# VH-VL binders against q9h9l3, part 27

Target 1, 176 residues: q9h9l3
Amino acid sequence: PRKMVAIDCEMVGTGPKGHVSSLARCSIVNYNGDVLYDEYILPPCHIVDYRTRWSGIRKQHMVNATPFKIARGQILKILTGKIVVGHAIHNDFKALQYFHPKSLTRDTSHIPPLNRKADCPENATMSLKHLTKKLLNRDIQVGKSGHSSVEDAQATMELYKLVEVEWEEHLARNPP
Below, E stands for the ipSAE of ESMFold2; O stands for the ipSAE of OpenDDE; V2 stands for 0.75 times the mean of E and O plus 0.25 times the DockQ between their complexes.

## First folded at step 16 (VH-VL; framework fv_amlenetug)

Design q5 (at its last look DockQ between E and O 0.68; V2 from the best seeds 0.00; counts 0 for: pae E 9.0 > 2)
Fold by OpenDDE, look of step 16:
Structure q5 (fold): chain C 176 residues (1-176), chain A 122 residues (1-122), chain B 108 residues (1-108)
Amino acid sequence: as target 1 above (176 residues)
Amino acid sequence: EVQLLESGGGLVQTGGSLRLSCAASGFTFSDYAMTWVRQAPGKGLEWVSAISGWGSYTYYADSVKGRFTISRDNSQNTLYLQMNSLRAEDTAVYYCAKAPWEFTGYYYFDYWGQGTLVTVSS
Amino acid sequence: EIVLTQSPGTLSLSPGERATLSCRASQSVTSDYLAWYQQKPGQAPRLLIYFASSRAEGIPDRFSGSGSGTDFTLTISRLEPEDFAVYYCQQYDDSPYTFGQGTKVEIK
């Protein structure tokens, strides 16, 4: 069986009026929740909006941040060949300018059995925070300091583990 | 098991056209970018072209840009290379090769076919 | 484009010996986007190493990659008879994706 990792990224605003989402932090955890990667990342363009209340990113975090091109290589090295779990993971991949094979991707924002377990509509897009509270009885993304990508990645992995057997069987019968 | 099988190679005159095919199996074809790499007789390897998993993005070496067209049919698990305005320097074994992901713009090749020989003569 | 220069052109060794192959880039490969391939006569290339030091699936642990920036090395710790072949490095840090000219590892 393939190894499984969970990923979560934080983005800042670049470009005109800060409307471009640029990768500023990436966290990757293994199946057990151990941190494999957690780095601040320097975007190639000037940061216009740190989006701190959401991203948790501050100017001081960028002083010794890893350049984007280097960080991307480090991240891809970890992800290659693995099943990658994330929440609304298309945003993370977009920020990375990388797209993992769909057959090896698990998006917890689009797993009907997970929503069912949380007493949510199967075809609805629920937040990571809501699912985590409902299914894990844990509060994430609290306070004014912004999100923790490590915490979010760990929560995402734990959520997926709740439906892993059922969902993997479903995917085997219905490959994307 | 990943398998790539090239076909369509042969002898063609300078200025002529040829279409190569690569039949893929053993993996979810549309999940991976595909590439063509060629090797002139007794020479090294040269990247020719690449296409993303769903064909949204294509890339070409300057040496073939405007003459070659890469495409794919995911319903048939087949990669294509349309070669027009062929030149003597295009003579080579053409390999189809699989990338390890769908899209990045940066590719190495984790699986290769056995290649098909294209000979361009004057 | 990034030019990759491999050395030596030919490496003559006996089975059981250590092989060290060099790949130098004309400019820095900053993301370690560097791969190594093995090609035997009449066969297609085979991936050995990716991201400079990651071993591909099914590749024996006697093969290892190292290096960063402009200098990369492929090491075969103990040559087996089946390891005599041509080896290519390839960068994918910038387009076009370029290969080295190859190093031939031949039996002494």
Scores: ipSAE 0.642, ipTM 0.882, lowest interface PAE 1.1, mean pLDDT 95
Fold by ESMFold2, look of step 16:
Structure q5 (fold): chain C 176 residues (1-176), chain A 122 residues (1-122), chain B 108 residues (1-108)
Amino acid sequence: as target 1 above (176 residues)
Amino acid sequence: EVQLLESGGGLVQTGGSLRLSCAASGFTFSDYAMTWVRQAPGKGLEWVSAISGWGSYTYYADSVKGRFTISRDNSQNTLYLQMNSLRAEDTAVYYCAKAPWEFTGYYYFDYWGQGTLVTVSS
Amino acid sequence: EIVLTQSPGTLSLSPGERATLSCRASQSVTSDYLAWYQQKPGQAPRLLIYFASSRAEGIPDRFSGSGSGTDFTLTISRLEPEDFAVYYCQQYDDSPYTFGQGTKVEIK
């Protein structure tokens, strides 16, 4: 079978008034949750708002961060040819300035069987924190220090595993 | 099974025009950037043009810029190359090839068609 | 644009021998954006290697790629009869995406 990875990113604010979301951290884990990639990334534009409360990114993280062009190459090398799992993953791809093939993309924020298992409305967009608490009995994104993209990527993979067989069969019958 | 089938090649006079087609099957066409690569008789490979999955971005080799136009029709799963103002040096087998993702930058070609011959005579 | 120069032009070897093919770039290729293709007579090219060292799906283990920056190598550890073909390197770091001129591997 085709290899599968999960990705999660943290963004900072660039551009006018810090409203543009630019990639500042990316974490990738394999099917077993082993970390394949976890780097702080220096955006090509000036950082206006670190968004630390949510992103966990601070000025000191940027001192030795990998430049965006280099980091994107490293990330694309890992993602190529693989099924990529994420939560609200369109935002991660937008920050990467890259869109993975739809047929190889899995978004845990929009999988009806996963919502069903969580006793949630099947068509609702559910947060990663909520799904993880309901289905894995685990608290993530705890405290005020920001999110961990490693923790979030690992949780995303574990959530997908709960519906993997059913959802992969559904997609085979209903190609995107 | 990925299949790419080129058509529309043939003999054409210098200064003439020709439209190549590439019919795609076995994959979600709009997910992938598409490319034309040519090979003159007895020569190596030359990249000609590329187009993103929804056609928003196009790229051309300098040798064909302004004369060739790449396009795609995702409803028909078909890639096109409109070739105008043809020259003797455009004589080649033209291959249709797909990239491994939608974005037109930073890609290689994982599947190729069998090619269609274009001969430009003067 | 990035010019790729392959060497040697022709490599004459027997089945079972090791083939080493070189590809040199006129400037550094970022993040190993380099691919290798095989083309047999009368056939379309076939992808062998991408990202300088990653083997494409279905490609036998005897094919391996290495190198970075400006110098890249394709190695065929033990030539099989079906491996006698022309091999091209290709960079995809910067448009136009360019190919080397090819190395012909022929039976001695």
Scores: ipSAE 0.007, ipTM 0.605, lowest interface PAE 9.0, mean pLDDT 88
ESMFold2 (binder alone), look of step 16: mean pLDDT 92; pTM 0.934

Design q6 (at its last look DockQ between E and O 0.05; V2 from the best seeds 0.00; counts 0 for: pae E 10.6 > 2, placed apart)
Fold by OpenDDE, look of step 16:
Structure q6 (fold): chain C 176 residues (1-176), chain A 122 residues (1-122), chain B 108 residues (1-108)
Amino acid sequence: as target 1 above (176 residues)
Amino acid sequence: EVQLLESGGGLVQTGGSLRLSCAASGFTFSDYAMTWVRQAPGKGLEWVSAIYGWGSYTYYADSVKGRFTISRDNSQNTLYLQMNSLRAEDTAVYYCAKAPWEFPDYYYFDYWGQGTLVTVSS
Amino acid sequence: EIVLTQSPGTLSLSPGERATLSCRASQSVTSDYLAWYQQKPGQAPRLLIYFASSRETGIPDRFSGSGSGTDFTLTISRLEPEDFAVYYCQQYDDSPYTFGQGTKVEIK
């Protein structure tokens, strides 16, 4: 079977007023939750807003950060040919300026069986934090220190595993 | 129960070297950033160094940068501080301290060891 | 670096009294990245408060933190005998992570 990985990215604000979301950290874990990739990434443009409260990114993290183009190459090398799991993963791909094949993408923010299991409306978009608490009884993204992309990627993978069999069967019957 | 146990302290001459260790238990060691904080006799607290949970990133106070090296062995649940080119002002109790998460920043310290005394003399 | 100045240097009080400790920062501490610690003689520091006002698990509710920006306060509503110690504030908004010089709460 095709290998599966989970990805989570943190973004900072660039461009006018910092409204452009630029990749500043990326974490990738395998099916078992082992970290395959975890790097700070230097955006090609000047950072206007670190968004530290949410991203956890600070100026000092950019001192030895991997240049975006290099990091993107490293990340794509890992993702190529894999089933990629993420939460609201469109944002991650946008930041990467790369979009993985839809047939090989799994977005835990759009999996009705997962929401059902969490006693949420099937067609609602639930947060990773909420689903993780409901289904894994685990608190993530706590405090004001920002998110951990490794933690989020691991949680995303674990959530997907809860509905993997059912969802893969659904996708086989209804390919995107 | 979280436990941190420092060792390796002692008397050393100016310019000498010393390696401290911190044995951790009671938590998943690799899931948390670890730090060293020191306290000179009769003085306050000073942050020295920190290391990311996976060991990818390290940080140092300017006072020790280039002389001290923080590292960890997650398979052994052990934190290290290699101290080179020691100075009299490095004399202090050195505490091993746990961060509340693995992230390499935003360090406050929710658990501390008992500390180990380092004395640097001429 | 962010310099934290605590006041008073020494606070002499009796058991049962209210203790108010101040921590002032040389510049604004954003996101309330401020912690308080208690240290007794011969012991390691113990975390009391984080994010300026969040009480650490296991810490009695007589301890409370407040403030934002450059002014922070630790309050002990009713001093117990075991509360006489040195208290430190610490910011983690910017590196290097700095501590105040400490306030000694001693028995009158």
Scores: ipSAE 0.012, ipTM 0.613, lowest interface PAE 8.6, mean pLDDT 93
Fold by ESMFold2, look of step 16:
Structure q6 (fold): chain C 176 residues (1-176), chain A 122 residues (1-122), chain B 108 residues (1-108)
Amino acid sequence: as target 1 above (176 residues)
Amino acid sequence: EVQLLESGGGLVQTGGSLRLSCAASGFTFSDYAMTWVRQAPGKGLEWVSAIYGWGSYTYYADSVKGRFTISRDNSQNTLYLQMNSLRAEDTAVYYCAKAPWEFPDYYYFDYWGQGTLVTVSS
Amino acid sequence: EIVLTQSPGTLSLSPGERATLSCRASQSVTSDYLAWYQQKPGQAPRLLIYFASSRETGIPDRFSGSGSGTDFTLTISRLEPEDFAVYYCQQYDDSPYTFGQGTKVEIK
């Protein structure tokens, strides 16, 4: 049987005027929400904009952060061969410079049964905050101190579990 | 069951051309980077070329740059290697191999075809 | 490029014995981006181990990988008759991705 994990990442701004999004934190949880990985990651390029009000990343977090190449290897070792759940997960994979097989990827921002449970149009792109409030009756991403990637990964896994049986059966009948 | 079936090998003279094909089945072809690896008779393995699953980005070993072209047709689940200006040192069994990811960087080869022999004679 | 040197070149053993195969990299292989393959005569390579120590699906637990940095090891705890083959290590840390020259495990 295939194991399942959920991932969430926080990005900072690199490159000219801080417009490039670079990975600065990654959290991975297992099916039960236990933390498998949670590290601050030092981008290979100079950080121009920490984006702290959204990312929660500050300069002090980078002092002992794991270099990107090492962190990427650690993360890929965890993800390989597993079903990976995320929210708008393409952005996380882009920051990792990695794209997990589509057949093993689950994106809670684009799951029609999940939208249906939230009384939203099946084809709408829904925010993690909105889905979590409507379906789990929980507030995440509260305040201006930035998002918690552990909290967000855990919420993402809980949301997927609401539709897991139905969606996995659908994907088995309709391979991507 | 993942299967990779190479074809198109054979005997060719120095300076000639040959096109290899690899038919893929048992997996979502476009999800995975694909590669060619070769093995000269009695020698070890040498990476030749790779191609993205979702894009047209391609990679080549220095020994084949400018002479070989990798391509894929995701609608036909087929990988190709166009080999031009063949040399005696290109003589090898050519394997089609699948990466575990769509992106061709930082990958190993989880499934291999049985190979097709290319012999280049002068 | 990263050069992988395997030792010994040939390992002559009997069924039931432990085999230990070494792979040494010319530079550190970060995050253990190293794989091991088995190849029998006239056959394609078969993936055994990825990320230095993770066993591929369907590979018996007598095969194990270990090591980091520049030094990696494949161990076969008790050789079976079907294990006599050539074994290759491969790094995928940096382009070009390279293979070791192979270790032949043969019947004594």
Scores: ipSAE 0.007, ipTM 0.599, lowest interface PAE 10.6, mean pLDDT 88
ESMFold2 (binder alone), look of step 16: mean pLDDT 90; pTM 0.919

## First folded at step 18 (VH-VL; framework fv_amlenetug)

Design t1 (at its last look DockQ between E and O 0.79; V2 from the best seeds 0.00; counts 0 for: pae E 7.6 > 2)
Fold by OpenDDE, look of step 18:
Structure t1 (fold): chain C 176 residues (1-176), chain A 122 residues (1-122), chain B 108 residues (1-108)
Amino acid sequence: as target 1 above (176 residues)
Amino acid sequence: EVQLLESGGGLVQTGGSLRLSCAASGFTFSDYAMTWVRQAPGKGLEWVSAISGWGSDTDYADSVKGRFTISRDNSQNTLYLQMNSLRAEDTAVYYCAKAPWYFPGYYYFDYWGQGTLVTVSS
Amino acid sequence: EIVLTQSPGTLSLSPGERATLSCRASQSVTSDYLAWYQQKPGQAPRLLIYFASSRATGIPDRFSGSGSGTDFTLTISRLEPEDFAVYYCQQYDDSPYTFGQGTKVEIK
C-alpha cells in the first residue's frame, strides 16, 4: 500500500494590503499522526499581516524561520510519491507554489461520505473544526492564539481514516 | 508499469518541420507534467520543453523558443512536439520524460522513453 | 542559467572499487534540487538520485548522493560490471533545467 501523509499550512498576508497568502508554517504527519515536518517558514516578501488570530504566527516565529525556497524543497521531498491528505488542500498547495498529482491527493473538505457520516450535506464544504468535533469528539482551533498546524494535520488524517476504505474504493472506480 | 514510447523521428531538411509523439501508459497522464529532452550524437543531455498536466502552462529552452511547440492530448495519453524551422543543431535523439508532479516546475525526470532520432540535413 | 560542471570527464576503475563523481554548480542550488542519472550505451537515461540524496525507486544501495549549495557528489560504493556508464547531474532549481556534461565511468 502507498504511504500516506497529511499536511496543513498556515499563511500570513503579504503584498499590497496583505491580501497575498504566503506560507509561514507547514506541518506534515504520517498515517499514525507522528510529526514528519513542522517548520516556520519565511516568505520571500515582506509580511504585512501575520493573521495571528487564525494562523498563530507571530513576528518572533520568523526570526529563525526557514527560507521559503528551502522549505519548499524539504516539503516536496517528503510528499513525493505519497498520497497527500489535507483539508481544503488546494490552499496549501497554492501557498507552496506546488501542486501534487490529483490522483494522489485527498481533500477532506470534499469527501461526501465524510460529510454524510457527520450528518452534514454531502456536497457542502464543512470546516475541519466542525468535522473534528462531530466525528472525533475533539475540539481543535480553540482560543485566540491561532491554529496549530500539527493538530490540524493530525485531525485531518484521523478524519480521512474514518472513510479511507470506502473512499479509496470509490476513487478506484471513479478516478478523478 | 510506466511506459513512454516516442515516434515521429526521421530525416528532414533544414528549414523543414517535424512532429514528434510520445505515447504514455501506466500512470494517470494528466496528473503529471511532461517534458522533452534531447541528446545530440555523442553529446550530453539538453532540456527542450515542458508542459503542465492539463497543458495550461508551457516552458521552452531559449534554443527552441519560437520554433518548437509542446502540446498534449490527455484523452489519448499522448505528448507532442511540433518542430518548425529545423536547424542542423537540432539533430538529436529526442526523449519524452515524465515529471514527478503536476506543476509548476522544478522538474526532474523520473521516467524516460527510449527516444526517437531526428536528423536535420542541409 | 545555472551551469553544471562534472568531474572528472572520465573515471577509469575496476569492478569492486569506489567511484566518486563531482558536480559543481555556477551558483548555489539552495533547495538541493539536484538529480543524478545513469545512461548506458544505446539506452535512455535512468534516474538514480533526486533532491541531491534521495535514491529513486529500485536503485541499489551502492548508489548515494550528497552535497549542497554548489558542490554535489554521486558515490558508487562498490562498482558492479553493470555500473560502467555515463552519469549526468541535473538541476531543477531554476529554468532552464540544465545538465552537467557527464562523467564516463569506464572499466580499467
Scores: ipSAE 0.882, ipTM 0.939, lowest interface PAE 0.6, mean pLDDT 95
Fold by ESMFold2, look of step 18:
Structure t1 (fold): chain C 176 residues (1-176), chain A 122 residues (1-122), chain B 108 residues (1-108)
Amino acid sequence: as target 1 above (176 residues)
Amino acid sequence: EVQLLESGGGLVQTGGSLRLSCAASGFTFSDYAMTWVRQAPGKGLEWVSAISGWGSDTDYADSVKGRFTISRDNSQNTLYLQMNSLRAEDTAVYYCAKAPWYFPGYYYFDYWGQGTLVTVSS
Amino acid sequence: EIVLTQSPGTLSLSPGERATLSCRASQSVTSDYLAWYQQKPGQAPRLLIYFASSRATGIPDRFSGSGSGTDFTLTISRLEPEDFAVYYCQQYDDSPYTFGQGTKVEIK
């Protein structure tokens, strides 16, 4: 199972009224949870809202952050050819201005067997925090200082492992 | 195994039209952007056009813009290039090529077809 | 557009020798958005290297890429008889995506 990675991103607000989500941190872990990538990323446009309560991103993080175009290249080198696991991962790909092949993408926010294990409606979109608490007995995203994308990527991989065999078999029968 | 098979090339006169097709197999076609690259006899490679996985985004080299139209039919796993107002300088082998991801932009070509020859004569 | 100039035009070497192929861009190519391809007569190009230094699937270790900015290099550390071909660099940093004019590697 060594060709699978999990990704999590933190976004800041750009564009009019800060409503556009732009990438400001990205963390990638391997199947065992080892960190393959973890960088603060400088968006190519003006940051209107750091969204610090949720993103954990502050102005000082941007001073020496890797410019977006460079970071994107580094990230895509890691993702190419791999199964990529994330939570609400469409938002991470949108912030990367990239969409990984759907056949190689796994989104823990939309896996019915995972919801079933958590005693949640199978077609509901569940938060990472909720699933992690129920299924891993772990509290993530604690406090007011924002999320850790490393912690979140690691949790996402562990959640996927709980349903990996069943879900991979389902996808083989039902190609996306 | 990824396979790309071009067809529709041939001899046409200046001002004429051709439609090239590329049949794809061995991968989920709609997951990947597709492209056309051409090579004039004895010359190097020239990128022509690209299209996103569902066809919503296209891009063209300036030399063909307004004359060529890239399209795809995901139900048939087929990429097309409609070539109008052909010129002598359009004479080339036209390759169908696959990008490594869904959206066109910032990509290289990981799999190529064997090409189809288009000859434009006056 | 970004013009890629390859050198030398032709490189004549024996098996076992090290081949060094150069690709120079007319302006900086950001994030190493540069690929290398091998093309044999009558065949389509084959991807060797992407992101300037990442080896494509199935490409042997004797092929390596390096460089950044405007200067990029493809190295074949130990030339095999099957490596005779034309080699192209390609940038994918800015549209139109352009190729170098090629370097022909001839085996003696």
Scores: ipSAE 0.033, ipTM 0.665, lowest interface PAE 7.6, mean pLDDT 89
ESMFold2 (binder alone), look of step 18: mean pLDDT 91; pTM 0.933

Design t2 (at its last look DockQ between E and O 0.85; V2 from the best seeds 0.00; counts 0 for: pae E 5.1 > 2)
Fold by OpenDDE, look of step 18:
Structure t2 (fold): chain C 176 residues (1-176), chain A 122 residues (1-122), chain B 108 residues (1-108)
Amino acid sequence: as target 1 above (176 residues)
Amino acid sequence: EVQLLESGGGLVQTGGSLRLSCAASGFTFSDYAMTWVRQAPGKGLEWVSAISGWGSDTDYADSVKGRFTISRDNSQNTLYLQMNSLRAEDTAVYYCAKAPWYFSGYYYFDYWGQGTLVTVSS
Amino acid sequence: EIVLTQSPGTLSLSPGERATLSCRASQSVTSDYLAWYQQKPGQAPRLLIYFASSRATGIPDRFSGSGSGTDFTLTISRLEPEDFAVYYCQQYDDSPYTFGQGTKVEIK
C-alpha cells in the first residue's frame, strides 16, 4: 500500500517584532487519520508572539515542549520515504527548515480538481476551513481557542483522498 | 532503480584541474541533494561537498574550500565536481552519493555510485 | 567538527557469531543523526542504518543500530559470510558530515 501521511504545523512569532514564524507544534497522521506524531515544539529563539488566537499555543505548552532540533529529527524520520500531504505545506516545510521532495509532496491548497469539486475557481487558493466545510460538511478551526493541528491534518488527508486517484494520474502524466 | 555513474577521473599533475561527472537515473534528480565523498587508497571515507536539489545551496569540506566547486545540471541529470589546484592528498576514489531528500544542512547517503579514481602526481 | 571514533579497529569473528561495533562521538549527536555503512573490497559503501536505528531498504534484520548522544552501536546478530567487510559510522548533525575511521570485520 502507498505510504502516505498528512502534516500540519502551528507556528509562533519570534524575532524582534515576532514576524518570524517558528514551529511550535507539529501533527502527523497516517492515511486512516491515526495520529503518528503530535508534539509541542520549543523554538530555538525567544517567543515574542504566541499567536494563540490562531495557533492555539500558550506559554504552558512550552514548559515541556520538545526542542526544535530534536523534534525536527523525529518528524523527518516519519516523513522519510512517504508521500506527504498538507495544506499550504510550503509554510510547514519552511518552519521545519526542511523540504520534502516535490514529487512526493501533495499540497491541497494547489489541487485544481479539489477546488473544482468544491465549486471554487481552480486556480484560487482556498482555505482548509472552507474546503473542509464544502466537501466534508465539517467545521474545523471553530472558536477562539486556536487551531488543532491534528484536526487540520486529518481534514487535509480526507480532502486529498477525495481526489487522490485523479490527481495521482495527473501527476504521473505531468511530473513536477 | 537508482543508478549513479561517475566519470572523469584520471591522472593529473599537482596544481592541475579535473572535472568529475555523475550521471543519475532512476529518480527525480532535482528533488534530491547530491554529494561527493572521497576515499584515499587504503583509507576511510571523507565528505567533500554537497549541493541542494536546485543548486541554491552548496557546502564544502575545509580541505577543498576555494579549490573545488560542486554544481549540477538538472536538465541532464548530471552532478559535477570541478577540482582546481589539485594536491597529492586529493588522490582518491570519488563517489557521487544521493541524499534521501531535498535538504540543506543534513546529509546521509542512501545511494552511491561505483566511484572514479583521481590520481594526483608531482 | 564532530569526530567519530570507531572501535575496535579490527574484529575477528567466525560465521554465526555476534558482532558489536562501537562509534563514539567527540560531542553529542543530537536527533540521532547517525548512519552506518558497509563497504566490501572494491565496492562502494552501502547504507545500512540511518537515524541511529532505522534499517535501510533491503537490509536484513540481523543488522541493528542503537545508541544516542555520544555512543552508538551497530550489531550483527549472526554473521553471514557476506558480512565480512569494513563498516563506517557517519554523523549528519553538523557540517562537515564526518565519518568514523571504520571497523574491519574479518573472518577468524
Scores: ipSAE 0.567, ipTM 0.862, lowest interface PAE 1.3, mean pLDDT 94
Fold by ESMFold2, look of step 18:
Structure t2 (fold): chain C 176 residues (1-176), chain A 122 residues (1-122), chain B 108 residues (1-108)
Amino acid sequence: as target 1 above (176 residues)
Amino acid sequence: EVQLLESGGGLVQTGGSLRLSCAASGFTFSDYAMTWVRQAPGKGLEWVSAISGWGSDTDYADSVKGRFTISRDNSQNTLYLQMNSLRAEDTAVYYCAKAPWYFSGYYYFDYWGQGTLVTVSS
Amino acid sequence: EIVLTQSPGTLSLSPGERATLSCRASQSVTSDYLAWYQQKPGQAPRLLIYFASSRATGIPDRFSGSGSGTDFTLTISRLEPEDFAVYYCQQYDDSPYTFGQGTKVEIK
């Protein structure tokens, strides 16, 4: 049996007017929700907009943050060879400047059986907050202090477990 | 079981051209970046080129830029190396190799083929 | 371009002995983007170690990697007859992805 992890990232604004999204925190949990990695990450470019109300990232977090290139290596070492679960995970991979094999990637924003359990259109892209509230009876991303990437990664793994058997069988019959 | 089988090697004269093929099986070919690495007789390993899972990103060693072209046909699970303007120093066993991910710009090679010999004379 | 220099060029040892192979980089290799390969005569290279210290699937635990920055080491704790081969280090911190020149481990 192949090992499975869940990932969630938080971004800050870099580049002109802070419009570029750059990685500033990454959390990885195992199948049981135990934290394997949780680091603040210093982007290689100047931070223009901390986006604190969503990211939870403040200037103080950057003082001892791991430089992006080092953090990326640590993260890839964990992800390599594993099934990686995330929510809208393409954005996380883009921020990492890395794309995991599609056959080993699970995106809870695009799993029709998961949407069906939540009484949502099967082909809709549903938010993590919405799915977590409907299916786990949990409120995440509350308040003005920003998201917790640990909380979000844990929620993502729990959501995937709800459909894991069905979806893994589907993917085995329908290889990417 | 991952398998990579190179073919298309042989004798060729300086200035000539040759096309190498690598047939892949035992994994989802389009999920992984692929590479060519060469080894001159009695010498060490030299990275030649790499290509992303769908071919949108390619990279080459300076020694082959402008002369070699890496490509792939995901419908046939085949990697190619078109070698033009061949020189004596291109004489080597050419290995195809698999990277562990689709794209990263950072490649180590987890599975290798058995290689095909290219000999460039005169 | 990151140049990797391996030492020694040849290591003559008997089965059961400990082998220590060195790889020095011309500049720091970020995040331990360093791999080790084994190549036996007439065979393709085989991945042993990636990220400087992570053992590839199916590789015996007598193989271990260590080091960071510019200095990396491959250790074979007790040589088996099948371990007599050439060993290469390779960096993947930046293109071109360079290899060391190799260390031959041979029977004394």
Scores: ipSAE 0.163, ipTM 0.733, lowest interface PAE 5.1, mean pLDDT 90
ESMFold2 (binder alone), look of step 18: mean pLDDT 91; pTM 0.936

